# Miniprotein binders against Mucin-6 (MUC6), part 3

Target 1, 185 residues: Mucin-6 (MUC6), of Homo sapiens (Human) (q6w4x9r395to579)
Amino acid sequence: GHCSLEGGSFVTTFDARPYRFHGTCTYILLQSPQLPEDGALMAVYDKSGVSHSETSLVAVVYLSRQDKIVISQDEVVTNNGEAKWLPYKTRNITVFRQTSTHLQMATSFGLELVVQLRPIFQAYVTVGPQFRGQTRGLCGNFNGDTTDDFTTSMGIAEGTASLFVDSWRAGNCPAALERETDPCS

## First folded at step 19 (miniprotein)

Design B1 (from Z4 with A3Q)
Fold by ESMFold2, look of step 21:
Structure B1 (fold): chain B 185 residues (1-185), chain A 81 residues (1-81)
Amino acid sequence: as target 1 above (185 residues)
Amino acid sequence: GPQLLRLILKAFKLERKAERLEELAKKLGDPELAERAEELKERAQELFMRALERGDPELLEELEELLEELKELLEELRKLE
């Protein structure tokens, strides 16, 4: 299965459902019992243009009880320090430079991440078939059906990307709190 | 650059500094300084999680305070070398 984060604001799920969103926050991109040590892949979005509402992908974070890896356009930080210490290797994870513009995180548990650092920060997530029906987050549920890919963190299938995306925030982001305005009557 | 990412990276780098100081304190045989380093590492981990969740405007000030405490700890460890 393939999930992509392209053009700064576009996502294509493991079931090939495309959508776009804007929001300043960290989001859960992928969670699964197939990831060891409660692992999660997260995506960080922030303002990117002259428009007040445009945001784009600025970093990808892998976090588990054992691993912490932050990949951004200008810096990579792991438990071994900054980018000058690549390749980074644990028993299960290797992060290395493919080229001057691409990094790869390869794992023994069926997750692969390729990050294009330049000219545009983009990320490509690949998971093995053992992940079928066992994923959650912005990359969808990988069950072969696009009609329920917008399933929230509470397990509710939504018709719009925005409610689905907001449910996958890693916490309470101030910009996300301002999206739901209640007019004072 | 993006504000949220800058805080995330700063917190993680401080966590790595605290880990290195904890290792040094243990190597030098000073358990009280090792415990202080561990406490600073745990604080850095908390600030990292707050940065991921886009914490509050005081996060940068808390990170700067943590950096200063780590510098003080390094100075004490250098006296033992």
Scores: ipSAE 0.677, ipTM 0.845, lowest interface PAE 1.0, mean pLDDT 84
Fold by OpenDDE base, fold request of step 22:
Structure B1 (fold): chain B 185 residues (1-185), chain A 81 residues (1-81)
Amino acid sequence: as target 1 above (185 residues)
Amino acid sequence: GPQLLRLILKAFKLERKAERLEELAKKLGDPELAERAEELKERAQELFMRALERGDPELLEELEELLEELKELLEELRKLE
């Protein structure tokens, strides 16, 4: 399954359903029992301009009982030491520079993350087949059915992206907006 | 800039600082200072989670207070070196 966060506000689920939203919050991208130690992948969105519609991805966070990794445009921070120098390696996670503009987080448990740092901060999530039907979050449920990708954290299927996205907020933050956006803006 | 990210990173970095101070205290053989560092680390962890959740206007102030306490701890540890 491949999930992408592109253009600042566009998401494509594991089931290849595209949608867009504007928000300034941390959202759950991926939760799954397949992630060890209650792991979760999260996305941090913030304002990128003056308008409410000018929001963008600013960081990706992996959080578990054992690992805490924040990947931002300018730095990678981990709970297991200074990650100023890549590659950074833990017991089952490796973060390294893939290209001049891309970082990669590789894992031993079937999660791969590629982050484009510039010119636009974008993220690409890949999960193995063992994750089928066992994923939750903005990346969807990975069951091959695009029509139910907007399943909320409470297990309710929503018809709009806004309500779906809001259900996956990490906490108290403004409601997401579903608006037409220019991916080049 | 992205304020949310700044808060997240600030909290995380304070946690890391506390972790380093805890390790230093242990190396210097001062369990009391090590415990103090651990407490500050736990506080930083909490603030990090709050940063992720957002909607906390007091967060920055608490982070600044935590930083000051960490600085004080560092000064005490330096006296042992």
Scores: ipSAE 0.603, ipTM 0.841, lowest interface PAE 0.8, mean pLDDT 92
Fold by OpenDDE base, last read:
Structure B1 (fold): chain B 185 residues (1-185), chain A 81 residues (1-81)
Amino acid sequence: as target 1 above (185 residues)
Amino acid sequence: GPQLLRLILKAFKLERKAERLEELAKKLGDPELAERAEELKERAQELFMRALERGDPELLEELEELLEELKELLEELRKLE
């Protein structure tokens, strides 16, 4: 399964369902029993301009009972040390420079993350077949059915992305906007 | 960069600092200072989670306070070196 976070506000689920939202919050991208130690992949969005529609991905966070990794445009920080040099290897996670503009987080448990640093901070999540039907979050449920990708954290299938996205907020953030606001307003 | 991200990273770095101080305290054979470092680390962890959850107006001040406490701890540890 491949999930992408592109263009600052666009998401494509593991089941290839595209949607967009504007939010300034941390969201759960991926939760799964296949992730060890209650692991979760999160996305941090923040304002990138003055308009409400000018929001963008600013960081990706992997958090488990054993690992804490923050990948941002300018630095990578981990609970096992600040990544001043790459490659950086933890217990079962390796972060390394894939290209001059791309970082990759490789794991031993079937999760791969590629992050484009420039010119736009973007992320690409890949999970192995063992994750099929066992994922939840903004990346969807990876069950081959696009119609139920907007399943909330409470297990309710939504027809629109707004409530779906909001249900995966990490905390008390403002509600996400699905519709692009007029920058001239 | 974005303010929220700065807070997240700041909290995380403080946690790392606390962990280093804890290790130093253990190395120097002072369990009391090690325990204090561990407590500060736990506070940093909490602040990190708050930052991830969007944070709050007091978060920056608490982070700055935590930094000062960590500096004080470091000063005490330096006396043992």
Scores: ipSAE 0.608, ipTM 0.842, lowest interface PAE 0.8, mean pLDDT 92
Fold by ESMFold2, fold request of step 22:
Structure B1 (fold): chain B 185 residues (1-185), chain A 81 residues (1-81)
Amino acid sequence: as target 1 above (185 residues)
Amino acid sequence: GPQLLRLILKAFKLERKAERLEELAKKLGDPELAERAEELKERAQELFMRALERGDPELLEELEELLEELKELLEELRKLE
């Protein structure tokens, strides 16, 4: 399965359902029992600078009880320190510079992440067949059916991307409270 | 600019600094300073999670205080070298 975060604000799920959203927050991109040590892949979005409502992907974070990896356009930080310590290698994970513009996180548990750093920050998530029907988050549920890919964190299938995306915020972002105020004031 | 990412990165870098100071304290044979470094590392881990989940500007002040505590710890460790 393939999930992509492209063009700053576009997502294509493991079941090939495309959508677009804007929000200043960290979102759960992928959770699964197939990820060891309560692992999760998260996506960080922030203002793109063209307007107050436009946001784009600025970082991808892998977090588990054992691993912490933050990948952004200008910096990569791992448990071994900053980017000069690449490749970063554990028993299960290797993060390395694939090309001058791409980083790769390869794992023994069926997750692969490729990040394009330039010219635009983009992310490509690949999971093996053992993940089928066992994923949650912005990348969808990987069950072969696009009609329920917008399943919320409460397990409810929604028809709109905005309700689905908002349910996958990692916490109570201040931007959520700001959306209820008049943006012109 | 990406304020949320700045907080996330700052917290993680402080965690890494605390880890290095804990290792140094253990190498120098000072368990009290090693325990203090571990406490600061745990604080950095908490701030990292808060940055991921909330990203509030007040976290910057807490991160700067943590940085100053780590600088004080380093100064104490240098007295033992």
Scores: ipSAE 0.716, ipTM 0.863, lowest interface PAE 0.9, mean pLDDT 84
Fold by ESMFold2, fold request of step 22:
Structure B1 (fold): chain B 185 residues (1-185), chain A 81 residues (1-81)
Amino acid sequence: as target 1 above (185 residues)
Amino acid sequence: GPQLLRLILKAFKLERKAERLEELAKKLGDPELAERAEELKERAQELFMRALERGDPELLEELEELLEELKELLEELRKLE
């Protein structure tokens, strides 16, 4: 399964459903019982233009009981140190420079993350087949399993994407000064 | 940089600093300073989660206070080296 966060504001889910949103918040991108130690992948969106309505992806965060990894355009920070000396490796996770513009986080548990740092910050999430039907978050629920009867996914349309995205906020978003309009309208 | 990301990174870097001071205190054999470092680390972890979940403007002031406490702890540890 493949999920992408592109163009600062566009998402394509594991079910190949495209949508766009804007918001200043941290969102749950992927949760699954297949991720060890209560792992979750999160996406951070923040203001990117002159208007408070214009926001873009600025970081991805992996959290579990064992790991804390923040990847952004200019910095990578882990619970074992700054990754200025890539590759960074634990028992389950390796973060390395794929190219001058791309980083990769590879794991032993079927999650792969590729981050394009420049010219624009983009993220590409790949999960193995064991994740089918077992994901939650902005990347969708991965219900496009052709072996178990196709069912309608959450559905993506203008006006309906905002409810979906709002439901995946990691908490209450920042004070209203930075947020003037509904991020997904 | 972006306001939310800046708070998240600052909190995490302070957590990392507290972890290093805790390690140093344990190597120097000072359990009281190690306990203080652990308490500051736990405060940094809470501020990190608050930054992820809300990123409110008061968080910056709390992070600056934590930074000052970590500087004080470092000075105490340097006296023991």
Scores: ipSAE 0.703, ipTM 0.861, lowest interface PAE 0.9, mean pLDDT 80
Fold by ESMFold2, last read:
Structure B1 (fold): chain B 185 residues (1-185), chain A 81 residues (1-81)
Amino acid sequence: as target 1 above (185 residues)
Amino acid sequence: GPQLLRLILKAFKLERKAERLEELAKKLGDPELAERAEELKERAQELFMRALERGDPELLEELEELLEELKELLEELRKLE
């Protein structure tokens, strides 16, 4: 399964459903029982213009009871310190510089994250087949059916990205806006 | 409002600084200063979670206060080296 965060505000789910949103918040990208130690992958979005209606991806965070990893365009911080301490290696996780512009987080539990730092901050999430039907968050539920990919944190399938995205806020943040693709709306 | 990422990174960096001071205090054999460093580390961890979840303006002031306490702790540890 592949999920991507591209162009600052675009998401494509594990089941290939595309959407776009804006909001100033930290959101849950991926939760699953397959992630050890209550792990979660999160995305941080912040203003990219004059108002909160223009936001873009600024960081990806992996957090569990044992690991804390923050990846952003200009800085990477882990349990072992700042970027000069890469590669970061535990029994289950390795974070390393793949190239001058890309970082990779490889794991033994079927999660892989590749982050493009430049020219645009983008993230690519890959999960193994053991995650099928066992994911929650902005990357969708990975059940092979796009009709319920907008399933909220309460388990309700929504027809709009805005309601879906707002349900996956990590905290108390303003509601997200769904972008219309029609120039007249 | 303040950038969420800036607050998240500041809190995490302060947590890492506190952990380094805790290890230094243990190396120097000062359990009182090691306990103080651990308390500051725990406060940084709390502020990190708060930044991750909401990033409010009060958080910046608390992070600056924590930084000053860590500087004081470092000065105390340097007197023992």
Scores: ipSAE 0.712, ipTM 0.865, lowest interface PAE 0.9, mean pLDDT 84
Fold by OpenDDE base, last read:
Structure B1 (fold): chain B 185 residues (1-185), chain A 81 residues (1-81)
Amino acid sequence: as target 1 above (185 residues)
Amino acid sequence: GPQLLRLILKAFKLERKAERLEELAKKLGDPELAERAEELKERAQELFMRALERGDPELLEELEELLEELKELLEELRKLE
């Protein structure tokens, strides 16, 4: 399954459903029992301009009982010692520079993350087949059915992206704004 | 960078600092200071989670207070060296 966060406000789920939202919050991208130690992948969105509609991804956070990793445009911070330069290695996670503009987080448990740092901070999440039907969050449920990707944290299928996205907020944030999505934009 | 991210990173870094101080305290054989460091670490963890959740105008002030407490702890540890 491939999930993408592109163009600042565009998301394509594991089931290839595209949608768009504007929000300034931390959202759950991926939760799954396949992630060890109650792991979760999160996305931090914030204002990128003066308009309320100008929001963008500013960081990706992986959080488990054992690992804490924050990937932002300018730095990577982990709880596994201090390394001034990449790669960072945890027990089952490695973060390294893939290219001059891309970072990669590789794991031993079937999760891969590629982050484009510039010119736009974008993220690409790949999960193995063992994750099928066992994912939750903004990346969807990876069950091959596009129509139920907007399943909320409470297990309710929503018809709009805004309500879906809001349900995956990590905390108290303003409601997300929904806009039309053009994956070719 | 964005304010939210700055707060997240600040909290995280304070947590790491607390962890290092805890290790130092243990190395120096002072369990009391180690426990104090652990408490500060836990506080940092909580502040980190609050930062992720957003919507807390007092978060910055609390982070600054935590930093001061960590500095005090470091000073005490230095006296043991």
Scores: ipSAE 0.609, ipTM 0.842, lowest interface PAE 0.8, mean pLDDT 92

